# VH-VL binders against Increased recombination centers protein 19 (IRC19): the designs that were tried, part 9

Target 1, 188 residues: Increased recombination centers protein 19 (IRC19), of Kluyveromyces lactis (q6cq02)
Amino acid sequence: MVLIKSRKSIVTATNVCINSSSKFYLTEEQVQSLGDKEFLTASYRRFLRMRQFISKRQMVKESYTTYLRYKFKIEDFELKRSKLLSVSGMSAMDFRSSVQKSLCFLIKAFSISDAYSKDMIDDSHKCKKIIKNLLTVDYHRNRIINRSSNMYQYYRKDFTFFTDGQNIGLKQFEENLMRLNECLGTRL

## First folded at step 19 (VH-VL)

Design g6 (from f1 with heavy chain Y32H)
Fold by ESMFold2, last read:
Structure g6 (fold): chain C 188 residues (1-188), chain A 121 residues (1-121), chain B 105 residues (1-105)
Amino acid sequence: as target 1 above (188 residues)
Amino acid sequence: EVQLVQSGAEVKKPGATVKISCKVSGDTFSSHRMHWVQQAPGKGLEWMGRIIPIFDEAYYNQKFKDKATITADKSTDTAYMELSSLRSEDTAVYFCARGDWFSSGYSFDYWGQGTLVTVSS
Amino acid sequence: DIQMTQSPSSVSASVGDRVTITCKASQGISSWVAWYQQKPGKAPKLLIYAASSLQSGVPSRFSGSGSGTDFTLTISSLQPEDFATYYCQQYDSYTFGGGTKVEIK
C-alpha cells in the first residue's frame, strides 16, 4: 500500500505534490480484490494520470504514453526477463504487487514540494533521472524501429537484439533496468 | 506487519569488533532509509548514520564516521552495523529504524527491539 | 549540525494533567520534526511526524504544533500509560533532543 502523507495537491512553478487521493495510487484492497480487467483499467488510468507531472512538453508526454501502451498491451515481461538474466521461471514478485510498486516509483519521481525533506528531494531526483533516461532510451529505440517496420518484432516482441552483438549499449541498459526491477519489485 | 528484528546482545572486550544485524520483513527493504541510533546507559538517543540499500549509499554522523560501518544486503532484507575498536564508552543499546516516503515522510516509523553491546574488560 | 534543545528535562505530573514539552532548533527546519515516546527497556515509538501529523494508532490526546524553530508536543489529559520519556527529532539531518521524562507525581 502506498500513501502520500499530504492532504493537499500543490502545484507551483517550482513544486509538484501528488496528494493521497485514490486517483493516483493503488490501495492494498485494490491489489487484492479487483477483478483482472478492473485492476488493469485502474492501473493504466493511474499511470496515464502521471503524464501531467512528467513534462509540460507534448513530445515527452507522447513518448511516455507510447511507453505505457507498450508495457501494458504488448511487452512479454517474463520473456524479456528470462532472456536478459539467463533464467527460467517467473519473477519472485507477483504481477499486481509489481505494478503497484512501479506506480509508487513514478509517484516518487515526480512528487516535488517545499514541504519535502532533503532525503525526499534526493530520492525523487534519483527516481526521476532513471525514468527520464528510460524514456530517452525508448525514444531512441522507436526511432530505430521506424526505419523499418520489420524491426518491431526484433526489438519489441522477441528481443532478438539481446544476442546480435550490434546493440551492446541498449542490451546493457535493459539488463541494468531488469536488475533494478528485481531489487525493487517493479516492472519498469 | 512491518517488523525489524535485531541480533542478540553482545559482550565484548575492548579492542574487539561487533556486527549487529537488522532484518526487515513485511515491506520492500531496498527503497527504505535504514538508520542506526545509539542509546548509552541513562542517556538519550543519538543518530549514528543511515544507508539507502538500493543505492548502497551510506551517510554517517561525523562523531561515528570512523567507528561504525553501515551496510545492507538487499537479497536478505538485512541491514548491518559494524563497530570497530570497541571501548567501554561504546557500551550502549543500538537500535535500527526505518524511514519510508509514503508512511511518514522518512520519520522513523518502525524500530528494532535494540541490541545491547557491553564492552568490559 | 542542527541542535535540538528540548525542555523541560523532566516533569512531574498527575493523571489528567495537561503536559507541554518544547523543542527548539538551532536553525529553521520547516516542519520536519517527529516526536517519539520511549518506555524503559523498549524501543522508541513514533507519535507525531511532520510537526503535527498524528501517527496511526496514537491517541488523539497527543498533538504537535510548530514550524521553523519552535515545536511543541502536548498531552491534553495525561493517562497512566503516558508516563515515559519523550524525544523530539529533526529528521532533515537527524538530530534528537535531549529528552523529557514525564513522571508520576
Scores: ipSAE 0.268, ipTM 0.707, lowest interface PAE 4.5, mean pLDDT 84
Fold by ESMFold2, fold request of step 20:
Structure g6 (fold): chain C 188 residues (1-188), chain A 121 residues (1-121), chain B 105 residues (1-105)
Amino acid sequence: as target 1 above (188 residues)
Amino acid sequence: EVQLVQSGAEVKKPGATVKISCKVSGDTFSSHRMHWVQQAPGKGLEWMGRIIPIFDEAYYNQKFKDKATITADKSTDTAYMELSSLRSEDTAVYFCARGDWFSSGYSFDYWGQGTLVTVSS
Amino acid sequence: DIQMTQSPSSVSASVGDRVTITCKASQGISSWVAWYQQKPGKAPKLLIYAASSLQSGVPSRFSGSGSGTDFTLTISSLQPEDFATYYCQQYDSYTFGGGTKVEIK
């Protein structure tokens, strides 16, 4: 694994360096060897630790935490995928690998240093834009849901909003995100 | 295990076009940087350009901007380089190579086997 | 473009010798230098990235050093399988050095 190593994570106004320690990454051994409950716990901890690097703004941190809880505890990803892409098959990438790649995408988005090459800086900025966009969309979705208690099933569980023509922009966003996930092997 | 497999050798006449493929297996193609490198007979390595497949974003060495067109097909995990208006000076081995953030910080850690393009009348 | 001047162009050495190859950038490039080994008829192989980081599977007799403009590849004890041409590369904007052919006597 090629990463900029440091003894401790350093956070500044213009630089965020995330070290290569096991507390931020899922190692290949962890992906292959952990039991299911242990894998989910280790994964959730690592995504949660990324909160400190995503934003100084409390609203964004709260949106991120809400999104994580949804993704880990509630979302039926394969149901969402099948409805958006009109397919009945499973994702090509196995679950654990897709979680590991999703974590790596997030680390790349918020791991930035003045010692990075132009390609690393550019890639980090592109990944960051994608993460910020999805959090913004999810924040607005949560505001709609919070106004009406019966909207949770509609937006979060059965995905009825994909078919009724009332949420065309949100459906298009979810389609694009799912296509990105297919290309990258992620579960963002 | 990551593997880059290039299309076979080509013999072309001056003025012709050739399209070289580079198929990637063993990792997600879209997250890479895909590079092309020329090596003329008895000469060193010269970088031609690269593409970021997920963004369809190509960047070229100025020397090759009028000669090469680099594309990618995310559905087949294949990068392409098309060389147009071939001349005898374009006779070379052409390599594809990849860079990845986590493997080697975007250095070229995996290479294709090379494709010999011979331009002769 | 950032030029990479590699020297020497050729080295003739015996098994067990220490071989040093240098590469000089025309302007500062931090540590974004890679070193490749290429044997006749084969694709290049990555040895060193980020000036001094050893690629997985590369023998520890290979080492890299330098930052800014001056970079060095060292083979501490030359082996028969190290006959090859070696290239430096800056990979911020992608320029190769001219190469160094290492010949075993």
Scores: ipSAE 0.272, ipTM 0.714, lowest interface PAE 4.5, mean pLDDT 84
Fold by ESMFold2, last read:
Structure g6 (fold): chain C 188 residues (1-188), chain A 121 residues (1-121), chain B 105 residues (1-105)
Amino acid sequence: as target 1 above (188 residues)
Amino acid sequence: EVQLVQSGAEVKKPGATVKISCKVSGDTFSSHRMHWVQQAPGKGLEWMGRIIPIFDEAYYNQKFKDKATITADKSTDTAYMELSSLRSEDTAVYFCARGDWFSSGYSFDYWGQGTLVTVSS
Amino acid sequence: DIQMTQSPSSVSASVGDRVTITCKASQGISSWVAWYQQKPGKAPKLLIYAASSLQSGVPSRFSGSGSGTDFTLTISSLQPEDFATYYCQQYDSYTFGGGTKVEIK
């Protein structure tokens, strides 16, 4: 049994006596049965609830919120994928499943339990490093965009920067992240 | 619907090498822990080692450290275990199994059907 | 290294009986105990994980309990299909108990 003793603690991977953990994950029933609007709303709220566990640093929390809004409201993920990987067609992973797996990735990264096994601790550490790195990269990207009001389309919507040789490091990061998504079934 | 399918039974002579495959379908392969378990005739289960396919990180039971080599091919969703310098006491059924954080907290919730390896005297 | 001592090695019981199988860990572990059922010629099947959590699709007559070093698997009303060998496992560093063969009288 895992005990929940803090308002900010999250318990995953077990059935516990305290039902508060359901606020942080998407159940299989929710994935299968919610209407589209309800699913997106429930998903967005769960990702937003993770904000307080991402970092104690306010700048990182704000970067997370900005990234989350972009991912939910603006990003054309399938266009991004096709341009980065030079493929045509949609990803094979079901949309709702990929959202659920992405939320699970965040929960693994930032959940705390004294009952975690060595493998769970290791996985949590690896997930945390990936999330913090992507938020750092996104923070710096936002600073570039803010200095040029016309760069939003270039970096965020049509992804022209993948092909023009001016952003090799950022493109490589996005390729690596997209290949990780392909392997894990996520949409980070 | 997750399924683990292992390669077929093998008969080998002492000193030979065998490579057993375990193909995963129905879920993403890379996020799993992929384990190998030995069951000698009439005996219980003994854990041999595991790999984390996305990181290509293998970890072994000390007993099998110099006997087994565990690998994974993410492009085919297949884990492998190679047994070298086979001896008659290596005759056993070998199972692959998977662990996943959210389904069972990394306990072994899906198993392959087993592969019998017989080392002839 | 964590040893798992499982008892009894075998038990004979009738349909409807309550069967209890125990595992003792050589050192304290939190909830990282699983229970598996294995029938002859078949792969093991997960019944219980995290000491007391019932795996999806497993009948409710199976239950697990315990913490620290002493863990139990209970079959509340034995059925004919429950003839099998049962194994406990600690899965922090992955050691199995010796097994318990359940035989129907």
Scores: ipSAE 0.295, ipTM 0.704, lowest interface PAE 4.1, mean pLDDT 83
Fold by ESMFold2, fold request of step 20:
Order: structure tokens, then C-alpha cells, then sequence
Structure g6 (fold): chain C 188 residues (1-188), chain A 121 residues (1-121), chain B 105 residues (1-105)
């Protein structure tokens, strides 16, 4: 999907929506105007559609879907943020805008076009590396959690692992990801 | 609404250094391309280089590679360009501009107001 | 490096005239051409991107066309406020044309 408006058709599956409504993108009007339920449904569908572009490997698709469900249904993002950054109050980017920007980051990572400029190709590859690293870390975290269901609360809900000195590497990863989110206005 | 505000005019002697700032508001700074453009008095526009703030990655027009240093501070949403070893031919207005994938495909859709740098004895 | 050859270098025209400005790229650049308007003492303003897409808030008398190497900016009915210098730019590697000064007779 390329959001540059053009009257030319680009012949790939990912660019079919250049000339129509954004099946893969959340428009500014959608962000501002949809009801809460409709916004969440539209958002979830768009993230789910990206699965096919992230990997052909079923295991990676399943890891992505598991992560997506966690982010939409379980994660208290603002609690996680406040604990990692040692701050109070909500993030500067409102929820809906942060979802939109997260989807845009994913679209940049996995959109394919032979008409992309060099800067678009470079940006796409850099975003892709970040997403793939995120999913790799989350895959390994899930393996730990699946071995012991008691670990779910610890790693996923109350985030006590941030302060107990037993998970320094994972905490550093989560802190770096959260600071990236602050810079980009995302909630990856 | 995205806005780019540049630091004020500078008068410098030959051999000096100047650092121009460009503060971005109204959208996330880190995901953009931030560009610098020179316009000598009565002349056209010439691209100098750009930075990708999220990656701290700068790339330069070869003409300006040894003259300009482009940096960004993500915490203040500010891009900088430092010009070193100033000479009288460096007298120009310097613009910052931004590009964004989704707004206009990395064309320069927003520009700063320009900063005049005058180099004279 | 990709050179953008812009012509004419200047044009004098009357209000209501159709003005055409051209740019030729030294290599194929798909549609990655933008057109900017710059008035004296002001920053450039984006008019057209992707060769033919009109930027929001730009009057419809401005239009762009072309692909590959040959690109055109057209002002269909020149207005007094269109006195300015116009630049084409390829933004694959960021080269500007030399500019076209449009003077109202």
C-alpha cells in the first residue's frame, strides 16, 4: 500500500487500494469519527490483514497474531509505560492516533512496490528489522510463559520483572521499545 | 498542522562556525526526513543533505560533505545544521524542510522560514 | 547525479494567460517530481507532488503532468498572485531545477 495519491495503477496486491478506500490504512477521518467499537474493529482487521505480508512461515504468523491479541485485549500500555519510564500521567499521543501510527509503521515495514523511491525502500527495510526483532523477542518470551502459567502475570500484566534484577536484558529491550514509541507516537 | 521554525539570522566572520536550528511541531519529528536547502542571494535552490532522526542517519550532497554537519535531537524535535570554516561564498539563506511517507511521498511539504547567514569581513 | 533541466528561465505573461513550464530529468525518475512556488523573501511552497498530485490548498489552475523524464507545470489562467519563481525537483535523490521566474506584465 502506497499512500501517495496517484492516478496510475501499481500492479501488486499491496497497492490495489491506492485508487480506492484504504483497506490497509486508517484515515484521519476514521480516527476522528468512528465510534469506539467500530474503531477497534477496523483497527484489528487492518493489523490482521498485514499478517500475510510479515511472513510466509506459519509459526511467525501465529506469533504475530498472539502478540496482536495481547496488545489489543490484555496489555495495559499506560501502566507498562509508566513503570518503564518512571513517569506518571498518560502518553502525549492519544490512543487512536497511536494505533494509526503503529499501523503506518507496519505498512512501511512490509509494503512492496517497484515504484518506491530509494528513501522509501530504505525506510521500509529499517522498519521491517525493528518489527522482526520485536516478534523474535516476544516469541522467546512466550516460550518462557508457556512453560509456567504463573509467569503470565509477571511478564504480561503487572510487569514486576522490570524491578527485580532477574530480567535485565528483557527490561532493557522493553525500555528501548517504549522510548522508540515515545519518539514515533506508536504503541508497538 | 506541521510547523518548522528556524533560528534567527547570523552574521559571521570568515573561518567561523554557525549552527542553525529547525524545531518541528504538529507531528512526530522522528519518523520524518529532515532536509537542508541552500539559496545563495539571487540564486536557486540547492539540496545540502538530510537526516532520518529516528536512526540518527545523515546523508549529504557531496558538494557540502566537508562543510555541513546535520544532526537531530529527538527529545526536542529539533534538527540542526552546523556550517564550519565559513567563507564569503557561504552567504545564503538556509531552509529546513521535511518529508513524510504518507503525506506527500517524501516531497518537501513543509518548510522553515529560512535563516540568513552572512559571512563578511 | 540526476540533473533537472528547467525551461524557460523566465516568462512574462498577462493575467489570464496559460503558462507552461517544463523540466527534463537526465535519467528516468518515475513520477517522483515536485513543483514549488517561491515568492520573494519567502520559503518555497509545495504545489504538486508525484508529478500530478495537487497539494491541499493549492488552486486548481495549477496542474502537473509527465512521467519518466519529461515533466510539465501548467498555470491555466495566470493570476496576479502567481508572480513568483517556480522550481521543479526530483525527490528520489533531491535535485532542483534552475527555476523559472514568472513575471506578470
Amino acid sequence: as target 1 above (188 residues)
Amino acid sequence: EVQLVQSGAEVKKPGATVKISCKVSGDTFSSHRMHWVQQAPGKGLEWMGRIIPIFDEAYYNQKFKDKATITADKSTDTAYMELSSLRSEDTAVYFCARGDWFSSGYSFDYWGQGTLVTVSS
Amino acid sequence: DIQMTQSPSSVSASVGDRVTITCKASQGISSWVAWYQQKPGKAPKLLIYAASSLQSGVPSRFSGSGSGTDFTLTISSLQPEDFATYYCQQYDSYTFGGGTKVEIK
Scores: ipSAE 0.274, ipTM 0.711, lowest interface PAE 4.5, mean pLDDT 83

